# VHH binders against TBC1 domain family member whacked (wkd): the designs that were tried, part 7

Target 1, 363 residues: TBC1 domain family member whacked (wkd), of Drosophila melanogaster (Fruit fly) (q9vgl8)
Amino acid sequence: MATAPRSLDTISLCSTVSSCPDRNGFYGGFQRTDKPKEPLSKAQIIAREKKWLYMIDNWSIYMSKNYKKIRDRCRKGIPKSVRPKAWFYLSGAYLLKKKNPNVYNELLEKPGNPTTIEEIKKDKHRQFPFHEMFLDEQKVGQIELFNVLKAYSIYNPKVGFCQAQAPIAAFLLMHLPAEDAFWVFVSVCDVYLQDYFIPGLEVIQNDAGILEGLLKKTCPPVYRHLQKHKVEPLLYMTDWFLCAMTRTLPWETLLRVWDCFLAEGIRVIFKVALVIIGASLSRHKVRKTCTGLCETLAVLRSPEEHIVEEEFIINNMMRLNLRVEDFQIEHTRQKARRAKQKAQQEAESSGSGNGHRRNMPTL
Short names: E, the ipSAE of ESMFold2; O, the ipSAE of OpenDDE; V2, 0.75 times the mean of E and O plus 0.25 times the DockQ between their complexes.

## First folded at step 1 (VHH)

Design n7 (framework vhh_7nfr_2; at its last look DockQ between E and O 0.49; V2 from the best seeds 0.00; counts 0 for: pae E 9.2 > 2)
Fold by OpenDDE, look of step 2:
Structure n7 (fold): chain B 363 residues (1-363), chain A 122 residues (1-122)
Amino acid sequence: as target 1 above (363 residues)
Amino acid sequence: QVQLQESGGGLVQPGGSLRLSCAASGFTFSEYWMSWVRQAPGEGREWVSSISGSGGSTYYADSVKGRFTIARDNVKNTLYLLMDSLKSDDTAVYYCAKDTYSEYFLGDFDYWGQGTQVTVSS
């Protein structure tokens, strides 16, 4: 009796498409929220805004002498009104734009690679389909998304276009004018997520090893569970890392994570991932129900709502006892491991070549 | 209806090579990530390799890295696994799997083939 594979019912997140968008522009989907944001007092918001504006006006001085204050303010969350400008400065995009006047417009006039153009056209419709900016092809969001992705593909021909870039670009366009979004996007792809989008994914494989090493340190029971069931990090981390959590996190959580990500770099994505993995599989009862690869991946891909909540993520991320040195140690370990593996493969390939040349009898 | 059919399995000596094929139908093959997963007797399923829809990106488990090569022919709707330097530990049923999401996520498999037996023995 072949047990029919249970049709994992596509939880058609039939998120009831509302006739009205939420406060963030979503008509539906998992990132739509009707939950009231705990209101900071108007006075508190204004005070935070003033502080950010002052920092931005004095950005070079603050970045050089008072980076800790910038970091700490990002961890508290950037006010909505100043977030676009803050991201533009945090990412270094303002310098890129200043150094490259009119480059974006020049890129828009170029035809681009026809194959890449077709790929972008196919993919642009899939990005945030429930957001007011991306509902249809006539919306400004889809047009600008195409433009930003095309421009980037020409700007960095080594990368061209990767589908994982599209949600990042779309996310930025929700917050920034197209040209500013482009330069933040350049910074994210070329600096923050450097070489993630190159064919072969060598960098993400290295980072998979780093994530595993950090998990071993921060949550040994979960690490052992993943090892037992041969659940490699690449099977669950690719969506998180390649898309910088844009497709994984609730909207408010995503915004806070990006505030930190732009200030502190890729380490924030590692910490968020560690919190999700650790919290999802921390309970022994949950691990007992995960009897193999598929069950374990299902838990990691569908974290409980409380695990991905804004305050839960931020608080637990900050409680992770991980220093910059811990990342460096794991990075060094992974490089050494890869070098050893490569050397072994080269030795095996060189040893097999010498044996078979001898015995062809001269007929 | 989505169909995946594996072939190419068999008996091989240690150090030998084998080529697996998976014929796909019932979906736009080039739009989806495809994967190989294996299951040894008495063990759970183990991910082996994945390839992007375009074929531009490939991933391998540490256990097979440098020995196995995943490839695809989108014109023929066929997935391949070239297995070199085979070891006894590679003995398993090999399954072709379709990924649920076309773009970014590996490891969410919605369809599986029936599998093909690979036996590495002296």
Scores: ipSAE 0.387, ipTM 0.764, lowest interface PAE 1.2, mean pLDDT 88
Fold by ESMFold2-Fast, scan of step 1:
Structure n7 (fold): chain B 363 residues (1-363), chain A 122 residues (1-122)
Amino acid sequence: as target 1 above (363 residues)
Amino acid sequence: QVQLQESGGGLVQPGGSLRLSCAASGFTFSEYWMSWVRQAPGEGREWVSSISGSGGSTYYADSVKGRFTIARDNVKNTLYLLMDSLKSDDTAVYYCAKDTYSEYFLGDFDYWGQGTQVTVSS
């Protein structure tokens, strides 16, 4: 898991780099070394590719009348050859691009907000530095990453730029040409992760509460452990949610999760988080070694390799006893809790100075 | 050489107020999320509050919401914790902590101060 920022010693990191990129374009692997799943037969791969291409050619019909088939095929994993086109369609980016011909190029012609542009420039080099697209500032990937983030900051000035957006944009650029990647990125930021990146980062605080409520339901012993040691969700889930797992999961697992994420939305990120938390802390022996905050966070930030393997994550995510209604219940509960907290804070702030506040009931 | 130095702790009566400060040096202060973490006698560490590098985002533990305010001065490289309506349960050593090299909150603390003692007692 790559939730913690890596060492500031760039020289040390470079010493681990292989002379040749792997099949996915990475020197030295991606975040963690993936254990390859036994390959599907060539016939099975071709059959799945044909099914996806047929679905894409008939996309409006499948979206309106047979979305279950799209969802089920995403859960099986999209074939690598059709994944970029499938993501373009799943996200609705194909419609956004059709409605907005030349808009991406028009946005690039604009200067943008100077402060926002400076912020983007500071962080563009830090996204997947060992991928062949991003190894050098002169590489096309670095230029296109800057372009996508600049264009989005102008397209949605309410957001501008948030650091968490950069790994998402870089990840999409590994799969899609810049303009297509831009429209998928727009959909991800504005629809899937709606309001996540607005200054203040308030939505993630609500979603931390939702995650905690879902954890209480799905794994009560782990929930009790986190409560006992005062381990708040914001301390471990923020990077997972804001970056849609792009800094967290091994490459093959990340691709499978995004196949599901683009079909089913943010619920997938919650389910993956619940699997990571539950699997990491479900065993009494592990909880016994986690005597406090720091020990518990260390476990959550560095889950065992088997927990983040693609089949483990996907299978356990599917086995979670959670319905759409369970998410709706927790969302409603968190809204009520936030409203109550705000009302209580407003009541407490009605006093003038420490003397008045001291006279309010305490307990 | 990263250095974090807390000050402002002391003895206060229940219902009282304190302002803690943390002087930071050896890194670009404005780029990092900063946090307050406390440790009560015989207990493990408890996260209290965090603030983004720009100061635009703040997070609080449920136990301190509405009573504590985290703030920063990026010109002075100083982090603050303004503590109102103090309770006996707030008695702890308060540590200033730097998040790792990231502008979004990871909750991963790479450097800690020495701590400042806050005692809430009649």
Scores: ipSAE 0.503, ipTM 0.824, lowest interface PAE 2.8, mean pLDDT 84
Fold by ESMFold2, look of step 2:
Structure n7 (fold): chain B 363 residues (1-363), chain A 122 residues (1-122)
Amino acid sequence: as target 1 above (363 residues)
Amino acid sequence: QVQLQESGGGLVQPGGSLRLSCAASGFTFSEYWMSWVRQAPGEGREWVSSISGSGGSTYYADSVKGRFTIARDNVKNTLYLLMDSLKSDDTAVYYCAKDTYSEYFLGDFDYWGQGTQVTVSS
């Protein structure tokens, strides 16, 4: 039997904790919901489950010849009973596990870097503190979280451990057995969020610029407001992207976003971000109240509940007029901007004895 | 009681250099992202730079990239801003700010210093 978190030691006195978990395992926090779910009949659920199981049984054919069907079914939402298996296939983790028999267990037997181990121990107990799997240091969820993060740090020593990875690993363990969760985690960190966690954080800085450019296209008045108040995108988007929305969205919305994310990649995270930014600041009356940096960040950090609800997020991200080409154009523009800034920095430092900082290249 | 106290401001000529310091107390300094934010006369606050608790990650606003360097000394619990190639539009009160969380750069500042005046004038 699980123990509830202590209210004075681990949470604020103003937070709400229930004596029983919701349908998703939460005792409290913003991801808990008491709202009813199950808008579909039992027959409808079974029919969708059968379609997913058939698609999984024919996965290589669908991936190579009918990707549009995979994408469309992900956009409709993956049935709860099938979702863990679907994520395992969507991420390519099934291939990673097949190619690497016993590697997870071998990694667990290694001691790991002592400094990294201590960092993991400090971070793991903060993940989903109101969820039944993570309430107690002695629960299997905390043990498995440590193991997955330790194994990854040994598996990819170029990254080691980044604190933003912990919520992703914990999220996956809520759905998958530890070894399967490990391989999905490897795919997410090394492919979907490639190089995000390398020290120096150059990729997330570039992606912040891409987001800003896309915002200019999708929500010009909001873009102008952020420019006017010098609200740099890193100030609000870093947690959203590094943690793949796992700390940002209500649970049901998060699951739907991840259904799309594992099928379509990082573009989904960009689109969700654009919906949140646009909807939060689109009304002129809201922008009038956001007279500076702090007020604007507060709005973006605490979006209105209707903006982050499942139907709103999914429907509005599908309505964005953005194609793959739009992302490619912005990627190219940010590459050119960074190259020009670097050339100007080098010219100025060679002509003047300015102070230097250490660069963190990702090569 | 969290306290942040800036110092090192003053009058400097265009093209000159200045080093700001922020003494921190009342919290575990090395665990938190720290930032510099400035406010020019008659304008709102403008984020300038941020540094991770370990000092391993730094971010800069476009307006100061290549000219300013953020640093920290976790032994002395002191945050620094090294400003080179100063311009008239760098004239502002500079504030030291503590981020609310220790995990990543959140940009949600819960404690601020009283500020130090930097004036760039010929």
Scores: ipSAE 0.011, ipTM 0.520, lowest interface PAE 9.2, mean pLDDT 84
ESMFold2 (binder alone), look of step 2: mean pLDDT 85; pTM 0.855
ESMFold2-Fast, scan of step 4: ipSAE 0.316; ipTM 0.731

Design n8 (framework vhh_7nfr_2)
Fold by ESMFold2-Fast, scan of step 1:
Structure n8 (fold): chain B 363 residues (1-363), chain A 123 residues (1-123)
Amino acid sequence: as target 1 above (363 residues)
Amino acid sequence: QVQLQESGGGLVQPGGSLRLSCAASGFTFSSYAMSWVRQAPGEGREWVSSISGSGSDTYYADSVKGRFTIARDNVKNTLYLLMDSLKSDDTAVYYCARESLWEYLEKGYFDYWGQGTQVTVSS
């Protein structure tokens, strides 16, 4: 079979809807899975569950003195039964909720910004249309999704609402009760994806440059191919980063990536992106068939099934020889480049009042 | 420990057929694209064929298109190369190789290689 579309935008043309949901609540779409994953033994699952529950009961000690154990257990995959509680603790949402009793309910009682509320109403119905929670606008999931997004827009008016936030909130609501999902969502937006959703999308533009620098280091032939055909990162990586892979990865892979993301932060999204890009364009024969921008984007937007399989992604992400310092070096380099561009624009503006060049791709 | 072990090579007459097998162990076989690479006496390595992890996508060198078929069995962790209409120019040691994201410039895209199996096509 041909590789299924990975974007929610492209799966709207798929007419295959089952009468029964899969094990994860999907009636259709690219995230529906009819093939069972080879299960760990019952004993292994129980052992991992017990270790996670013990860690959670001793959370402050593990966070302060044994964070490496938390990280390593996240990389192995969190057991399904414990995942919601683990994500609640990993994100720090536990502390946010404790410090802000009844705040979620208070935010829901406020009217909010009318313009922002209308934008949320227009967008919420597009999230996971084949999942049992979101099949129609009267389902409890749709109501909860509206409530979380409304509450956040009031909680952080600097951001308000960005369409990329909706799939994240919907994804969290599939795992957590609404109030808990709200506090994890607050942490994701305000800490993990800090400033990503501010109007102008300046942070993601900077991170596009970081991704290019990391790709040049880890996969020079692929980097050269993208440069040759003028394939700008914002054309393929924007949804991956702004939505934290929620619109991109198959369900089981998405869960494994988020286990790591909540432990290690945005570096995980960069590593997953590097694996997808590298694996998709690694073979010289594939690059030869990608004679231009459109052919290259088609490959990146619909990676082969094996590339987005959970063990492939996780194992190759862990095998990347990238240190925290490598990310810091690229971040510093991109800040310096942008500072020089701004200084040059200001110098030109002092001599003539005309400088309206946008560096963002128009496609 | 990653291991790749080829078998099925031998002496065959022009126009004949052979089936090569590669037994893989020590990794999640279905998560990796696999390739066949050959090396003729006194020549460099030549890529022959590749197959995606799922088996959905296959790729062939122009020299073997229409004559060779690559296949895999992800349950048995085995890679195959079915070679039809063999020519004297197909004489080489055939290597099973696992695709890697790294070492693009010096080794190509492969991180593990089998020991090779000899295919000799002669009259």
Scores: ipSAE 0.000, ipTM 0.189, lowest interface PAE 16.5, mean pLDDT 81

Design n9 (framework vhh_7nfr_2)
Fold by ESMFold2-Fast, scan of step 1:
Structure n9 (fold): chain B 363 residues (1-363), chain A 121 residues (1-121)
Amino acid sequence: as target 1 above (363 residues)
Amino acid sequence: QVQLQESGGGLVQPGGSLRLSCAASGFTFSDYAMSWVRQAPGEGREWVSSISYSGGSTYYADSVKGRFTIARDNVKNTLYLLMDSLKSDDTAVYYCAKDFGYEYDLWGDYWGQGTQVTVSS
C-alpha cells in the first residue's frame, strides 16, 4: 500500500500529501517508506556506473567466466541510472526480446481469455496507485500494466493471471519501457518464480516447508515458537514470495533486494524472509509477549522499521552463512516429504489402506 | 483519444436522489470495465463503484452499498450512477474512470473532468 492518505477520517493527513512526486515518482511516498540514506559521493556513483556499463558491454564473457563480479556488484547496489539496463540483462530479457522481436505486439493484438481479462482489469488498480505513472493525464502506467499482464496471460495460458503478478509487473514498469518490462516479467514468472502462479499453489507450499527447515537451522528458538503456536508459514510468507517482496519492503530496500534477486534467484527471497523472521522474533522478551498465533502473525506481518531498512536486510542476509547446498538439501527433503504424503493419500483414496486383503491367508 | 464526460451533478438536499452519466468515446466501451471515483474537498480520491465490461458484475464501496446503483448502456456508450438517500458525506466531485477502481481504497483511475455533487440543507 502506498504512503498517500487512504483514511477518510483525517482530512489534515490528506491535505499534507505532496503535490510533487518523490525522486522515485511516488506522491506521499511508498509503503513503509524508510528515511533517506546519505548519498554516495559523485565519484563513487560514476565509478560504479562505469563498472556496470563495462560489464554490460562484455555481458556474455562476465556471465560465463566472471559471474562472481556481477553478483558482488549487485550486492553493493546497482546505480539508479544503469539499474533498468542491468535488470534487463541480469534477467536474460535481452535474449528473450532479441529472439522474439514482434511477439509482444502480436500478443497485444489477440483478444485473450475474457474472464482473465476482466480479472486483470479489476486487480491492476490495487498496485502502486500513488505513483506518477498511474496518476498522469494519459494513465500510461495503467494501460501498460494491463498490456503486460494481458500479453503474459496469452503467452503462458497455463498460468493465465494470478493476482500476485500485478505488483511485480507494476514494479517493473516503473523501471522499464513496456516491451522490455514484459520480457523481464516473463523471465521472473517463468524462471525465477517457476510454477509459483500455476493454480493450486503447490510450489509455494513446498517452499513453505523449505523456509521452516532453514529457520530450524538458522534460529531454532524462533522455529520452536512458531511450532508451539501453530504458526504455519503460508500465513505470513505467501505474499513475500508470490510478489517477490514488492508489497512488503520499503522502496530503497526493495530495489537492493531485487538487484540481488535477479543475480541469485529465489534464494534471496528465502534469505530476506529468514532475516525478517529472525530479527522480529529472536529476542526471548518479544516471543514472551507473543502468547499465540494472532500476536505472532501481527509481529511478522508488521516488522519494525529498522528490520526492513536496506543496509540491515542486505548485511544480515550476508551473515546467514547459508550456502547453495543448504537450499538443495532442504528442497530434496521437502520433495521427499510431499511425495510420501501424496502416496499415503493415494493409498487411502484407492482403498488400499484397508489391510484385510494383506492379512488374509493365501488359500 | 480516450474521452470521458461526466454530467448530472448538482445541489441536492439530504435524502435526495441524483443520476450521474458518463459519455465515453475514443475506445471500444463494451470491452472495458468502468468505475466511479469521488473526491471530497481536502480528501483523497475514494472508489465508489465498478461494473464489468458486460454489466454482469457490479461492485460497491461499503459507504454507498444499498444506496447507489451502477449501470451501463453499451449501445449508447454511457455509464450511470444512480444515487439514492444522499448524505452530506456524499458531497464530492465524481469522476468516471475507464477500468476498475479499488473497492475500499481511496484511488482509482480517472479520465473525465468530473461532476460536482453537493448534499446540503
Scores: ipSAE 0.000, ipTM 0.114, lowest interface PAE 20.1, mean pLDDT 78

Design o1 (framework vhh_4orz_3)
Fold by ESMFold2-Fast, scan of step 1:
Structure o1 (fold): chain B 363 residues (1-363), chain A 120 residues (1-120)
Amino acid sequence: as target 1 above (363 residues)
Amino acid sequence: EVQLVESGGGLVQAGGSLRLFCAASGFTFSDYAMAWLRQAPGKRREWVALIYSGGSTDYADSVKDRFTISRDNAKNTVSLQMNSLKPEDTAIYFCARDLYDFWSGYFDYWGQGTQVTVSS
């Protein structure tokens, strides 16, 4: 049992937090209240752990010849004891660390951009304030969070720091030692959420259009409701995508979604978003109560508890009738639409062609 | 067994052209995005070109307007047409399968590579 550390912020927290963290390290719980689940038997947990350890020991073979088995096991949920190691391998962070054995420490020794460092210092306190690791400035978690974000800002100066990165880094630090968390974080920012955090947030604006197109296909009545009340996707989906659901979902659901996200990429975040939107607004009775923008946003920003339960999210995500091609079609449509809009603006202003999106995957 | 076999590399003079081929087997080729990456001596591996399962393409700035990626789903091949070659294009070129398609850029299988040397 731990007692809360004493600081000005910690004294304020003592009015609302218990004296002991929960099983996941939180004082007072995480976001929404998680309902107790019937746990798997000890024998079932051990069997799944053994399967995961065997896959990790044979990782290159599974990735090249049996990816479907990895994907299927991620969808079932990774056992808590092996999740950190599994995420380290799924993300490719294992390879990044192997190729760069001293780079994290070298980055920490550098001063960094002074403006970026001050931005990081201002935002780090906002991440999971009720978690034991992050209760105050003197906690190891706060130091590690600063270090990961500083190191990344130097590693990728094109991005520097974006406020949405802090909850992702903090979430990873709850699972991994700082250097390992850093390499998973690099993979998440540079591969999974490629170009999301570059200044201007151009990619998320395009992805808002993709989400609308997918919603028009999967749930036309909900799409029409959002269009009627001028509910633009950036008003509800920005935090979901930029933070990879880390500020949105209950803890157990978030872990299950990240198991899938690290195996299947950003398509998982799109599918989760579509489930939240569809389940929240699919019933005619609910849409009738949403007479405008504010009422609709209230529903989307605070979905009913059953909608964000892990089984509901995972099962409905898997049941979505969306193929890889459907995402490619929407991506192509948004790229074409953007090109036409820029051509129109250039014709009107006689301006430079500069500012066009660059769609370049990183490794 | 998943196999990616590159060919078409060689020695070429600056300003010249070269076409690389990748023969894929052991999986449903049409379901996957395919990429070309390169690694110069003493340098990190870098992405060059990507072709999605639907046929759309993306290129690194360093090769834009000089390189063209294409695919033939009937023959399970992906090709890279390289024009206006520069000494800086000297590298081992790798064919790779995109595990997560265009959304993540993660590559799960690589060929052995084919050497391209551009003389000045």
Scores: ipSAE 0.000, ipTM 0.145, lowest interface PAE 15.8, mean pLDDT 80

Design o10 (framework vhh_4orz_3)
Fold by ESMFold2-Fast, scan of step 1:
Structure o10 (fold): chain B 363 residues (1-363), chain A 120 residues (1-120)
Amino acid sequence: as target 1 above (363 residues)
Amino acid sequence: EVQLVESGGGLVQAGGSLRLFCAASGFTFSNYAMAWLRQAPGKRREWVALITYSGSTDYADSVKDRFTISRDNAKNTVSLQMNSLKPEDTAIYFCAKDIWDEYGYLFDYWGQGTQVTVSS
């Protein structure tokens, strides 16, 4: 029996709908919309665009000899005009598309699994309902969303369709034409979030243990509070990880996090989660108010506006004293724990749980 | 090879009607949504009408209640019936299989278009 209340099914958007979309295409805003910030000067934007275009034109050299520069520029934020092309290259989608000419169109021509197709139809219209592309079932964005999810379910039948995939596909379609969005989506699901969407939630259960271990190292008082009130990570982290923050963060923060996510992988999602948890519960006065499970979950599911602001998240994520080794230690520890639990379960019920941790692109 | 061929354009008086046709080949027509876009002189391409693979339709506010999109899967055609035409409907009309956004940035196949001119 699973106890993961509503996390995969909850989309928290502004209830007030305007008749016209904002600059980013949203009616009434997007989740916890960022406060207006001083924009970079035109000269600074042009300089950053020029650097990104040069880097993309020399992509293989940067990937092989200077990936640190790619990573550092992602952490500074990719210029809006270059972001779609940069994401297409960062994800490796440009190679997937080149190696698979016409495959997207071929997948769309297939009928697919009838049960999976009906599940996609039920879910697609619920993604980003206040964005002009997704306002109702008949808008172009709804059709493209259906196409990307249908194509992927045929491309990877081991996964088929998981509801958490829809916000990711919708988010990518806001930045990329459908076929390009599809190949970035394939990379995200098959590489970055490898095996996350396989029925049973086995990989995310392992990652919940990793998150707890990392939290114990980065914010011991918050870790102790969660243990005291039996706040299990799957109760708050499931949506954050399965949807790669697409249902959680305000638009500008989400873009900056994804700039980093496509360069550094799932470790970025862990770091963002640690910042949200730590910042939300770091003050003793806040923990004192959280007398139990429900009060603590309310805080984690609705963090204060300043905690999810662009600069706060990015700066605090970069300040976390976590090495690649720290993730490896927690991974091996959780793998050993799950192996023991699997052996015990097989002895008692003849069941088995196979999980495979996602391969993380690193230098 | 994906091919889309538009026809049916012409000159018509304000308040008149016109029917556009798009013949599709090179793909399984019944599995794809089809759209009509238009581009007036000096303006960006704009989406006009959409019909899903299941037959559901949607329209831009400027043409709603005046235009009707339909499809014939047996003949691999999509049609646009245009009623109560206005001078501002003057544009080249394009048939599309895949579209990017409301501004008509297309990254897949669409035809050469058919000219519609509405006189005052």
Scores: ipSAE 0.000, ipTM 0.108, lowest interface PAE 21.2, mean pLDDT 79

Design o2 (framework vhh_4orz_3)
Fold by ESMFold2-Fast, scan of step 1:
Structure o2 (fold): chain B 363 residues (1-363), chain A 119 residues (1-119)
Amino acid sequence: as target 1 above (363 residues)
Amino acid sequence: EVQLVESGGGLVQAGGSLRLFCAASGSIFSDYAMAWLRQAPGKRREWVALITSGGSTDYADSVKDRFTISRDNAKNTVSLQMNSLKPEDTAIYFCAADYYDILTGYEYWGQGTQVTVSS
């Protein structure tokens, strides 16, 4: 008890502190008094809860024989009461925890890399304004965040710590007890956002090129505008991808996007990005006011409230005419392009692509 | 740049049918979501039907199961088949185009076509 009510209260406070911007945007979004869509009836909520609990009780069968039903139910939105347990199962964290029953506590007892630990200590106090609201009364949240990030830095020393991981860990801790949140976090970092946080950020550079190719297909006028003004994707999409939208979207939208993200992987983040880019710059009137790089970036880094609303994002993401093959084509093309660039110097590290994380998560 | 021209409006008795057409300029049609909106006398403009570039459709509850939106990319047209018309359907009907979700605003609008349903 207490975890779900506490996390909901924490999120309400976090949305209020979204007025404290950093270089990469905000953790929360703007609060709206008007909802675009009528809430579900009590009977509909109960029906969806029962379906989710049944699926979870029969999880291995649904995962192996009927993943389409899991996917479709995630797209409709997971009921708030079931969401933490659903995320724990969707991510495969349940299996990770079962396989490693005492590993989280063992990792916490280790000292870790002193340099990495100091980086975590610096970042946790500066990056999340919502922590300031709980500094004297809810210090447990600060300790849990430190513990998850410390444990992960020891669990995966190739990554250690990246600042973009902190909002993800904090977001998960608002839904799950620390040990469960840790195993979901491990899955997100090691599977969904595979290799994103390795020093050099090479994977996100490849994904920036993939996003451009998909944008050329889905919104050619906007693609041409970005090319004309030399607006490089890394200047606007880096925080969206590295933080899995946790610093970009308002709370209700973020929950719906993560319901889809945990079922369908990184393709969801690409689709959300395409909707934000397209909706922000699709109108000729808006493009004409964006006379250069700075004006265009200002629009993309601060999308209008209506664009990041729950129904707008989800409905437009579902309406994108993109197949799995479209992602595979762009991935192959971008990998070849990057390999040619590296081959013109002392090339190294042509490692495996990010293809696997574009499919639904395995285990 | 982009021009939308509606046709097919007129006077019809309750229970009757009408088919509205919207002709759009050039190659942008295939890339755009198309919608029909209406404005009744003394009321705000309201959304009626939507069809995406991929052919997915959506309808306002008031017209669901009575109206059908369709598009012909070869002819650069979108149509609205209106069945079981009611006096409450009396309005000026507008064709609109947007690259994404057209519920929040439309980049291009037609001038409208009058539909009058007599009791």
Scores: ipSAE 0.000, ipTM 0.151, lowest interface PAE 18.2, mean pLDDT 78

